# VH-VL binders against Mucin-19 (Muc19): the designs that were tried, part 9

Target 1, 175 residues: Mucin-19 (Muc19), of Mus musculus (Mouse) (q6pze0r851to1025)
Amino acid sequence: STCHVYGEGHFRTFDGESYSFDGLCQYTFLEDYCGQENGTFRILIESVPCCENGLTCSRKVIVTFQDQNIILQDGKVTAVQTAESTDCRERSANLYSIHTVGLYLIVKLLNGIILIWDKYTKVSVILDPSWQNKVCGLCGNNNGDLKDDFTTRHSSVAAGALEFANSWKTSQECS

## First folded at step 20 (VH-VL; from m3 with heavy chain S104D)

Design j2
Fold by OpenDDE, fold request of step 23:
Structure j2 (fold): chain C 175 residues (1-175), chain A 121 residues (1-121), chain B 113 residues (1-113)
Amino acid sequence: as target 1 above (175 residues)
Amino acid sequence: EVQLVQSGAEVKKPGESLKISCKGSGYSFTDYWIGWVRQMPGKGLEWMGIIYPGDSDTRYSPSFQGQVTISADKSISTAYLQWSSLKASDTAMYYCARQEWYPDREAFDIWGQGTLVTVSS
Amino acid sequence: DIVMTQSPDSLAVSLGERATINCKSSQSILYSDNNKNYLAWYQQKPGQPPKLLIYWASTRESGVPDRFSGSGSGTDFTLTISSLQAEDVAVYYCQQYYSTPFTFGQGTKVEIK
């Protein structure tokens, strides 16, 4: 299953729900924490507006996976390891891979998650079936039910896209 | 029916400007990239560049960078290729073609019928 | 840029016989994570736009006859027409879409002998 966002905040969830939202805060695009402390990954997104016309020119992506912090911005990827890693190079090589293929930069995590970035506004995540009903965020909960795709951070179903998306702000103080 | 329909043949003089079009129908225009391909008379295919109509993200071949402008208007499902000042060497057939996103099929699966551009004094 | 080189430039084959076209890329166009070769084959008949025949090096496009097949991996690829038909007279192009610019081969003209 695939979730993606593109353009001025056009989203398609794993379950196929489409909605539009273009907030200027940082949002949880996808994670497996979902209110628990034993999560393993988190993908955050931020819209970067164009200086010329105010439209969204790019999306910054931050991937947290184990001791890796992978940042996609300004058309490039950077990776930062936490200070707890003793064998940084070997661990990094085994935890994720980065490839540029065609128009896209592709990050594949050890857990099988694939992140696709066109270096502009399009961000996609591909999940294998093992992640069914194990994720949350702007991408939905990947449970095969469109009716509850707008499940908020508080485990309620939002009435609309705005309420849903705002619940996934990383900081509720951001407006 | 899924199709790309291009504007008609053009006969121009050197120094003139030109904008040709490629209109998609039968599918969601913002679900695909639109590429442009040049074919000079009796020659092969040349990849010029590609645009995503959804956000106008445009990538050019180095050989065509600064030589042409690729644009799109998603409201009317149309992509454009334009020249500010034509040269005789711009005489060619120009094709637009559709390309899917990764990880789907990324080859050019649907092609326009082509626009013949003739530039002569 | 990845350079695509086809061979031969022209090929004359008798009706019903096998036609083989080769395409070489200057660097590998195999993506290791999905094991896909980012190569396509197109057929262009006179006065017509190109038509997609094969993608991912070996997957036949819907509606394409079984006599067309693609093979190869890495840098060496082949388009095979197992039994040449009269309607197969055309110029054939390979294209890589592994890296921009998405370059084409110079084309191979297939004619009836």
Scores: ipSAE 0.883, ipTM 0.946, lowest interface PAE 0.5, mean pLDDT 95
Fold by ESMFold2, fold request of step 23:
Structure j2 (fold): chain C 175 residues (1-175), chain A 121 residues (1-121), chain B 113 residues (1-113)
Amino acid sequence: as target 1 above (175 residues)
Amino acid sequence: EVQLVQSGAEVKKPGESLKISCKGSGYSFTDYWIGWVRQMPGKGLEWMGIIYPGDSDTRYSPSFQGQVTISADKSISTAYLQWSSLKASDTAMYYCARQEWYPDREAFDIWGQGTLVTVSS
Amino acid sequence: DIVMTQSPDSLAVSLGERATINCKSSQSILYSDNNKNYLAWYQQKPGQPPKLLIYWASTRESGVPDRFSGSGSGTDFTLTISSLQAEDVAVYYCQQYYSTPFTFGQGTKVEIK
């Protein structure tokens, strides 16, 4: 299954719901916390506007996975380990891979998540079937049911995309 | 029915500008790359560059960077290849072709019929 | 840039016989994470646009006859036409799409003896 966003916030969820949301803040694209404290990863996104036009010119992506903090920004990838007790490169090299291939920068995580970025505005995420009913965020819940794809952070089903998407904002200090 | 339909043949003089088009139909235009390929008379294929109409991400072969402009208008499902000043050496057949987003084929799966551009004094 | 070299430049094969076209890349075009070779084969008949035959080095495009097959990995690739038919007279191109600029081989013209 695939979720994506491109351009001025044109989303398509894992279950196939398409919507537009032109938010200026940081939002949860995908996570497995979903109201629990025992999640294992988060993928956050931000739109980066063109100064002159106000249009989206890039996208910043932040991936937290185990003890890795992987940042996609400005056509570049930075990966930083957050734990002092972690072994060296051997275990980090087993947790993810990062390659530029074809037209994309591709991050493959050990947990079966593949993140594809054109180094511009389009980000897509591919999940294998083991993630069914285990995720939430702007990408929806991946349960095969379009009826509840607009499930907010607070587990209610929003009537429209705006209420749904704004519920996934990570900081209420952002307007 | 998935199609790429290109604009008709052009006969031009050196120094003139030209914009040729490639219209996609039968599929979601903003979900696929559109590439441009040149074939000079009696020669092979040359990749010129590619655009993702969904966000206007463009890439050029170094041989064509600054020589042509690739653009798209997603509201009418059309990609363009444009010269500001044609040279006689631009005489060629020009194809547009579609490419899927990762992880599908990613090769050029659908091709336009070609646009013959002739540039002569 | 990745250079794609085809051999031979021209090939004449009797009707019903096997045609073999080789393609070499100047560097590996295998993406280790998905284990796919980013190589395509195209057929261009006289007066027509190219047509996709094979992608991922060995996967046949829908509607392509099974007499066409692709093989190879890394830097060395082969297109095989197991039993040449009259409609197979064309120029065949390999293409890498592993790294921009994407590049084509120079082409192999296949004719019937």
Scores: ipSAE 0.772, ipTM 0.897, lowest interface PAE 0.9, mean pLDDT 89
Fold by ESMFold2, last read:
Structure j2 (fold): chain C 175 residues (1-175), chain A 121 residues (1-121), chain B 113 residues (1-113)
Amino acid sequence: as target 1 above (175 residues)
Amino acid sequence: EVQLVQSGAEVKKPGESLKISCKGSGYSFTDYWIGWVRQMPGKGLEWMGIIYPGDSDTRYSPSFQGQVTISADKSISTAYLQWSSLKASDTAMYYCARQEWYPDREAFDIWGQGTLVTVSS
Amino acid sequence: DIVMTQSPDSLAVSLGERATINCKSSQSILYSDNNKNYLAWYQQKPGQPPKLLIYWASTRESGVPDRFSGSGSGTDFTLTISSLQAEDVAVYYCQQYYSTPFTFGQGTKVEIK
């Protein structure tokens, strides 16, 4: 299944709901927390406007996955790992890959999530089938049912995209 | 029917400007890349560049960077290739072609009929 | 830039016989994460635009006759026409779409002998 956003906030959820939301804040694109403490990842997005006219010129993407903080910004990728090696039983593994291939910067996570960025405004995410009905955020819940794609952060179904999308804002301080 | 329809043949003089078009129909225009390919008389194919009309993300081959402008108007499902000052060496057939977003084919699956541009004095 | 080299430049084959076209890239065009070769084959008949035949090196596009097949991996690729028909007279191009600028081979002209 695929979710994407491009341009001035044109979204398509995993279940196929299309809506427009041109928010200027940071929002949860998708996560598996969904009101719980036991999640394993978050993907956050921000629109980056052009100074002159406020139109979206890029996006910043923040991926949190197992002690990794992967940031896609300004056509570049920065990945931060704690690099902590204090346990003799530590096991090293390659938790993700980052490649530029074709027209895209592609981040593939071991958990079956593929993030595709055109280094401009379009971000898409492809989920391994194991994630069905386990995610939430601006991408919807991936349960195959369009009726509840506008499920807010507080588990209610919004009447429209504005209420839905604003519920996924990460900070109330941003308007 | 999915198709790309290009503007008609052009006969121009060196130094003139030109803008040719490629109109997509039968599909969601903003969900696909549109590339431009040049074929000089009796020669092979050259990738000029590509645009994603959904967000106007545009890439150029180094051979064409600064020589042409690729643009799109998604409200009328049309991509454009433009020269500010034509040269005789711009005489060629120009194709537009569609390319899918990752992870589908990603090759050029649908091609326009071509626009013949002739530049001579 | 990835250079694509085709061989031969031209090929004359009797009707019903096999035609084989080779394409070599100057570096690997296999993407390890999805195990796909970013190689396409196009057919261009006289006076017509190119037509996609094969993508991912070996996947036949819908509506393309099964006498067309693609093979190879990494840097070495082959287009095979198992039983050449009169309508197969065309120029054939390989193309990499692994990294920009995307590049085509110089073309192989196929004729009936």
Scores: ipSAE 0.765, ipTM 0.892, lowest interface PAE 1.0, mean pLDDT 89
Fold by OpenDDE, look of step 20:
Structure j2 (fold): chain C 175 residues (1-175), chain A 121 residues (1-121), chain B 113 residues (1-113)
Amino acid sequence: as target 1 above (175 residues)
Amino acid sequence: EVQLVQSGAEVKKPGESLKISCKGSGYSFTDYWIGWVRQMPGKGLEWMGIIYPGDSDTRYSPSFQGQVTISADKSISTAYLQWSSLKASDTAMYYCARQEWYPDREAFDIWGQGTLVTVSS
Amino acid sequence: DIVMTQSPDSLAVSLGERATINCKSSQSILYSDNNKNYLAWYQQKPGQPPKLLIYWASTRESGVPDRFSGSGSGTDFTLTISSLQAEDVAVYYCQQYYSTPFTFGQGTKVEIK
């Protein structure tokens, strides 16, 4: 199953639901916490607008996996383990691997999750079947039912894309 | 039918500007990359650059960076290749071609018929 | 840039005989994580645009005859036409799409002997 975001906020969930949303806050793209205290990973996204016209010029991605923070920004990838950032364009044998192939930067996590970033606005996440019904966020819940893909952070089903997406803001003070 | 249709042959003089087009049909135009390939007379294929019409993300070959401009108008499913000032050395056949996202095959699977550009004084 | 070098530049083969074209990349175009070679083969007949034959070094594009096959890995690749047909007269190009710019080989002209 694959989830996509591209352009000015076009989304396709794992279950195949398509919607558009282009907020300027930080949002949970995908995670396995889903309202629980225990989780193993979190992928956050932020749209960076162009200064000239307000269109999305880039999409920043932050991957939290175990003790690592992987930041995809400005066409580069950096990893922050403690307080110091390290430019990681090479494969890490421990928790993740990074490779630039073609037009994309690919991050493969030890848990099997693959993140594809075109270094611009396109972000894709590939999950293996073991992640069925174990995730939440803007990518949906990956349960095979697109009718409940708009499950909010509060475990309710939103009536529309805006309500759904806004529920996944990392900070409610952001508007 | 999935296809790319390019604009007609051009005969130009050095110093003139030119914009040729590549129109996609039979598929979602904004879901695929469009690349441009140059083929000089009797020569091989040269990758010029590529654009994603969905967000106009454009990547150039270093050899063509600053020499041409690649753009797209998704509202009419059309990609463009343009010169501000043509040179005689720009004489060539120009092809547009479609490329899929990762993890699909990512090769150029659909090609336009080509646009012949002739630049001579 | 990754340089793609084909050999030979031209090849004359009798009808029904095997045609073999080689393509070498200046560096490996194998992606270790998915174990795929980012190599494509194209056929260009006179007066026509290129046509995709093979992608991922060895996967035939839909509609391509079985007589066409691609092999190789890393830096050395081969396009094989098991039994050359009259309609196979063309220039064949390899291309890497492992890193930009997506460079092509110089082409191999295949003719009937």
Scores: ipSAE 0.856, ipTM 0.935, lowest interface PAE 0.6, mean pLDDT 94

Design j2
Fold by ESMFold2, fold request of step 23:
Structure j2 (fold): chain C 175 residues (1-175), chain A 121 residues (1-121), chain B 113 residues (1-113)
Amino acid sequence: as target 1 above (175 residues)
Amino acid sequence: EVQLVQSGAEVKKPGESLKISCKGSGYSFTDYWIGWVRQMPGKGLEWMGIIYPGDSDTRYSPSFQGQVTISADKSISTAYLQWSSLKASDTAMYYCARQEWYPDREAFDIWGQGTLVTVSS
Amino acid sequence: DIVMTQSPDSLAVSLGERATINCKSSQSILYSDNNKNYLAWYQQKPGQPPKLLIYWASTRESGVPDRFSGSGSGTDFTLTISSLQAEDVAVYYCQQYYSTPFTFGQGTKVEIK
């Protein structure tokens, strides 16, 4: 299953719902926390406006996975391990791969999540089937049912895309 | 049916500007890359660059960087290749071609019919 | 840049016989994470645009006759026409799409002997 965003916030969820939302804050693209503390990853996104015309001309993407921070920003990627959650031992081998292939920067996580970025505005995520019913965020809940695809951060079903998308903002201080 | 239809042949003089077009139909234009390929008379194929019309992400071969402009107007499903000042060495056939987003086919699956550009004094 | 080198430059084959075209890349075009070789083969008949025959080195595009097959991996690739037909007279190009700039081989002209 695939979710994507491009341009001025044109989304397609894992279940195939298309909507437009170009908020100026940081939002949860997808995660497996979904209101609980036992999740294993988060993918956050921000639209980056161009100074010249004010339109979206890039995206910043932050991936948190097994105390790794992978940041896609300004056409580049950096990946660091936080020392705050583990001791000074070396990292486990091969938790993720990062490659530039074809037209894309591709991050493949060990948990079966593939993140694809064109180094510009388009970000897509591919999930293997094991993630059915286990995710939430701007990409929807991946349950095969469009009726509840606009499930907010607080587990209510929004009437429209604006309420849904704004509920996935990571900080209430923004906007 | 999925098609790429290019603008007609051009006969130009050195120093003139030119903009040729490639119109896509039968598919979601903003979901695919459009590339441009040059074929000089009697020669092989040369990748010039590519654009993603959905967000205007544009890449150029180093050989063509600064020599041409690739653009798109997604409201009319059309990509463009443009020269500000043509040279005799720009005489060639120019093709547009479509390419899928990862992880699908990713090769050039549909090609336009070509636009012959002749530049002579 | 990845250089693509085809051999031979031209090839004359009797009707119904096997034609073999080789393509070598200057570096590996295999992406190990998906195990795919980013190589395509195109056919260009006189006066026509190129047409996709093979992608991922060995996957035949829909509508392409089964006499066309692609093989190879890493840096060495082959297009085979198992029984040459009159309509197969064309120039054949390999192309890598592993990294930009995408590059083509110089082409192989196939003719009836």
Scores: ipSAE 0.778, ipTM 0.898, lowest interface PAE 0.9, mean pLDDT 89
Fold by ESMFold2, look of step 22:
Structure j2 (fold): chain C 175 residues (1-175), chain A 121 residues (1-121), chain B 113 residues (1-113)
Amino acid sequence: as target 1 above (175 residues)
Amino acid sequence: EVQLVQSGAEVKKPGESLKISCKGSGYSFTDYWIGWVRQMPGKGLEWMGIIYPGDSDTRYSPSFQGQVTISADKSISTAYLQWSSLKASDTAMYYCARQEWYPDREAFDIWGQGTLVTVSS
Amino acid sequence: DIVMTQSPDSLAVSLGERATINCKSSQSILYSDNNKNYLAWYQQKPGQPPKLLIYWASTRESGVPDRFSGSGSGTDFTLTISSLQAEDVAVYYCQQYYSTPFTFGQGTKVEIK
């Protein structure tokens, strides 16, 4: 299954719902926490505006996985220790691989998640089948049911994309 | 039927501008890359660059950077290749071609019929 | 830039005989994480645009006859036409799409002997 976003916030969820949301904050693209404390990863996105006209010219991606923060920004990738880690040796590339192939920067995580970034605005995520029914965020819940694809952070079903997407904002202070 | 239809042949003089087109149909135009390939008379194929019409992400071969402009108008499913000042050495056949996003084929699966550009004094 | 070199430049083959075209890249075009070679083969018949025959070095495009096959890995690749037909008279190009700029081989012209 695949989820993507590109341009001015044109999303397609794992279950095939297409919507547009042009938010300028940081949002949860995909995570397995889903209202619980026992999650293992988060993928966050931010639209980077170009000039004063507000059009999206880039996208910043932050992946949290096993005490690592992998940051895709400005056409580059860096891996940074999380604030929760005291072991500086947990920077092992065995947990993930990062390669530029063709037109893309590709991050492959050990947990069966592949993140593809064109170094511009488009980000897509491919999930191993084992993630079925185990995720949430702007990519939807990957449960095969379009009826509840707009499930908010608080487990309610939103009437539209704006309410749904804003519920996945990571900071209340951003507008 | 998925197809790319290019604009017709052009005969131009050096120094003139030109914009040729490539119209996609039968598929979601904004979900695929459109590349441009030059074939000089009696020669092989040269990759000029590529655009993702969905967000206008545009990449150029170093040999063509600054020599041409690749653009798209997604509202009419059309990609463009343009010159501000043609040279006789621009005489060639120009193809557009479609490329899928990772992880599908990623090779050029659908090609336009070509646009012959002739630049002579 | 990755240089793609084809051999031979031209090839004359009798109808029904095997045609073999080689393509070498100046560096490996194998992506180890997905184990795919980023190599395509195109056929260009006289007066026509190129047509995709094979991608991922060995995967035949839909509608391409079984007599066309691709093989090889890393830097050395081969296109084989097992039994040449009259309609196979064309120029054949290999292309890498592993890294930009994408590059083509110089082409191999296949003719009937």
Scores: ipSAE 0.764, ipTM 0.890, lowest interface PAE 1.0, mean pLDDT 89
Fold by OpenDDE, fold request of step 23:
Structure j2 (fold): chain C 175 residues (1-175), chain A 121 residues (1-121), chain B 113 residues (1-113)
Amino acid sequence: as target 1 above (175 residues)
Amino acid sequence: EVQLVQSGAEVKKPGESLKISCKGSGYSFTDYWIGWVRQMPGKGLEWMGIIYPGDSDTRYSPSFQGQVTISADKSISTAYLQWSSLKASDTAMYYCARQEWYPDREAFDIWGQGTLVTVSS
Amino acid sequence: DIVMTQSPDSLAVSLGERATINCKSSQSILYSDNNKNYLAWYQQKPGQPPKLLIYWASTRESGVPDRFSGSGSGTDFTLTISSLQAEDVAVYYCQQYYSTPFTFGQGTKVEIK
C-alpha cells in the first residue's frame, strides 16, 4: 500500500482517496500514535514555496523514529539525534538506511516503512500489510475503507479535505 | 491507447530558435516522468534529461545542461524541448519517452515516434 | 557518471542461432534494499524508435517474445536471443537508471550472418 503527495498538495491516501490541500504549516503525513502515547514513528511534511512565483518548489520531510530525526530538505538528508539519545551514528545505521537511487532519495526504516522523496515535491510512503489499521495522518488510516479516510486527529470524520488536513497541523496556531 | 506523439520534422538554420513538443495520451500525464533522448545520425542514444510534468521538476544530463531547456504543460499533457540558438551539431533525431515512478519500473516503456531536427546553413 | 560499455559493437548470427550481447557498468547498479538491478535493454529497428525489451535486468516487457532474456547482476549483464529471427535485426542498447544521468551503452548492431 502506497501513499503519495506531489505538486501543489495533491494527495493519494493508502486506501486510494484523492484530495488536494497545500497549507503552509507543518502537518502529520503519517504516524502510528493516532492520539495515543504508544507510538513508534512520525512523518511530518512542510511545503516550501518558490520565492519567485509562490508555487510549491519543494516539500520538507521530518521523520522521527527511535530517538532519531531524519530531515529531508534542500535535496539532501540530515540525521539528528535527540538529546536523550546515547546512540552513536554507527548504531543509527541499524535503525534506517538511506540511498539515492535514480531520481529519488529512499529512506528505509527498521520497521519496514519505506519513504521515497524525489528531492522536490513528491513524497511517497510504502507500507507492508502489517500496518493495516495502525496508522493515521494525511495519508489516511489504511483500513481499506475510503469512507473514513478523512479521519481527523480527534478521531472524527471530516466533511471535507480542508477540515481533514487542518486537523493534522502540528500546531493549531499556524494558519 | 497509451502513446506519446511528437511534433513534426524541423529544418532550421544555425542561430535559429526551436521548440519541439511531446504530447501524451491514454494515461494520466502527471503520473509519469518524461525523458528526452538524442540520437545523432548513425549514432547511439544519449540521455538528455527528464521532467516531471506535475511540478516541472527537471533534471539534465551535465552534457546538455545549459544547452537546451526542457519544460512541460500538464494542462495539455505536453512536454517540450527547446533551443535558443541552434547549431549544426544539433542535427539529430530527438525522442521523448515515459518513465514510471519508483518503485514501479523506471525504464522508458513508451516512446514517441521521434522528431528529426536538421540544422544546416 | 556511470559508463555503460557493450560488447561486441556488432554481431552477425545465423538464423535460429543464439545471439549474446554483453553490457558492463562502471559501477554497480544493484540496489541492495530491493535487490534489483537498474538495467534496461532496448531494441531499435531501422527507422523506428527504441522499444523496451527488458527491465530490472531480467524482466521481459509485456509482448516481448520469450526468446529474449536478460541476465546478470552488479556490473555485468547479458541480453540473449535464444534463436535469432529475421525481425530481430536491430541495434540493441543497455541503459542504467540507477544514477543520473541515465546513460546508455554505445549499442550493439545485430545482423543476420
Scores: ipSAE 0.882, ipTM 0.947, lowest interface PAE 0.5, mean pLDDT 95
Fold by ESMFold2, fold request of step 23:
Structure j2 (fold): chain C 175 residues (1-175), chain A 121 residues (1-121), chain B 113 residues (1-113)
Amino acid sequence: as target 1 above (175 residues)
Amino acid sequence: EVQLVQSGAEVKKPGESLKISCKGSGYSFTDYWIGWVRQMPGKGLEWMGIIYPGDSDTRYSPSFQGQVTISADKSISTAYLQWSSLKASDTAMYYCARQEWYPDREAFDIWGQGTLVTVSS
Amino acid sequence: DIVMTQSPDSLAVSLGERATINCKSSQSILYSDNNKNYLAWYQQKPGQPPKLLIYWASTRESGVPDRFSGSGSGTDFTLTISSLQAEDVAVYYCQQYYSTPFTFGQGTKVEIK
């Protein structure tokens, strides 16, 4: 299953719902927390406007996965580990790969999530089939049912894209 | 059903400008890359560059950077290749071709019929 | 940049016989994370645009006859036409799409002997 965003906030969810939303804040693209504290990853996105005319000219992507933070910004990728880690079992292997292949910068997480970025505005995520019914965010819930694809952060089903998308904003100070 | 239709042959003089077109139909134009490929007379194929019409992300081969402009108008499903000042060495056949987003084929699966550009003084 | 070298530059093959075209890249074009070789083969008949035959080195495009097959991995690739037909007279190109700029081999002209 695939979710993507490009341009001025043109989304297509894992279940095939298309909508437009180009907010200026940081939003949850997808995560497996979904109102719980036992999640394993988050993918956040921000639109980066051109200073000249306000159109989206880039996109910042922040991936948190276990003790890793992977930041896609300005055509570059940086990855940092949390300052300290208390779980020694996670030191056994590199939990992700980063490659530039074809036209894309590709981040593959060990958990079966693949993030594809064209180093510009388009970001897509491909999920392993094992993720059915286990995610939430701007990409929808990947349950095969369009009826509840606009499920907000608070587990209600929004009537439209604007209410849905704004519920996934990560900071309420942003307008 | 799915096709790329290019503009007709052009005969130009050195120093003139030119913009040739590639119109996509039968598919979602903003969801695919459009590449441009040059074939000089009797020669092989050269990748010139590519654009994603959905967000105008554009890449050039170093050999063509600054020599041409690749653009698209998604409202009419059309990609363009443009010269500000043609040279006689620009005489060639120019193809547009479509490429899928990762992870599908990612090769050029559909090609336009070609536009012959002749530049002579 | 990745240089693609085809051999031979031309070949003549009797109808019904096997034609073999080789393509070598200057570096590996295998992406280990998806285990795919980023190699395509195109056919260009006289007066026509190129047509995709094979992608991912060995996957036949829909509608391409079974006599066309691709093989190889890493840096060495082969296009095979198992029983040459008259309609197969064309120039064949390999192309890598592993890293930009994407590059083509110089082409191999196939003729009837």
Scores: ipSAE 0.758, ipTM 0.892, lowest interface PAE 1.0, mean pLDDT 89

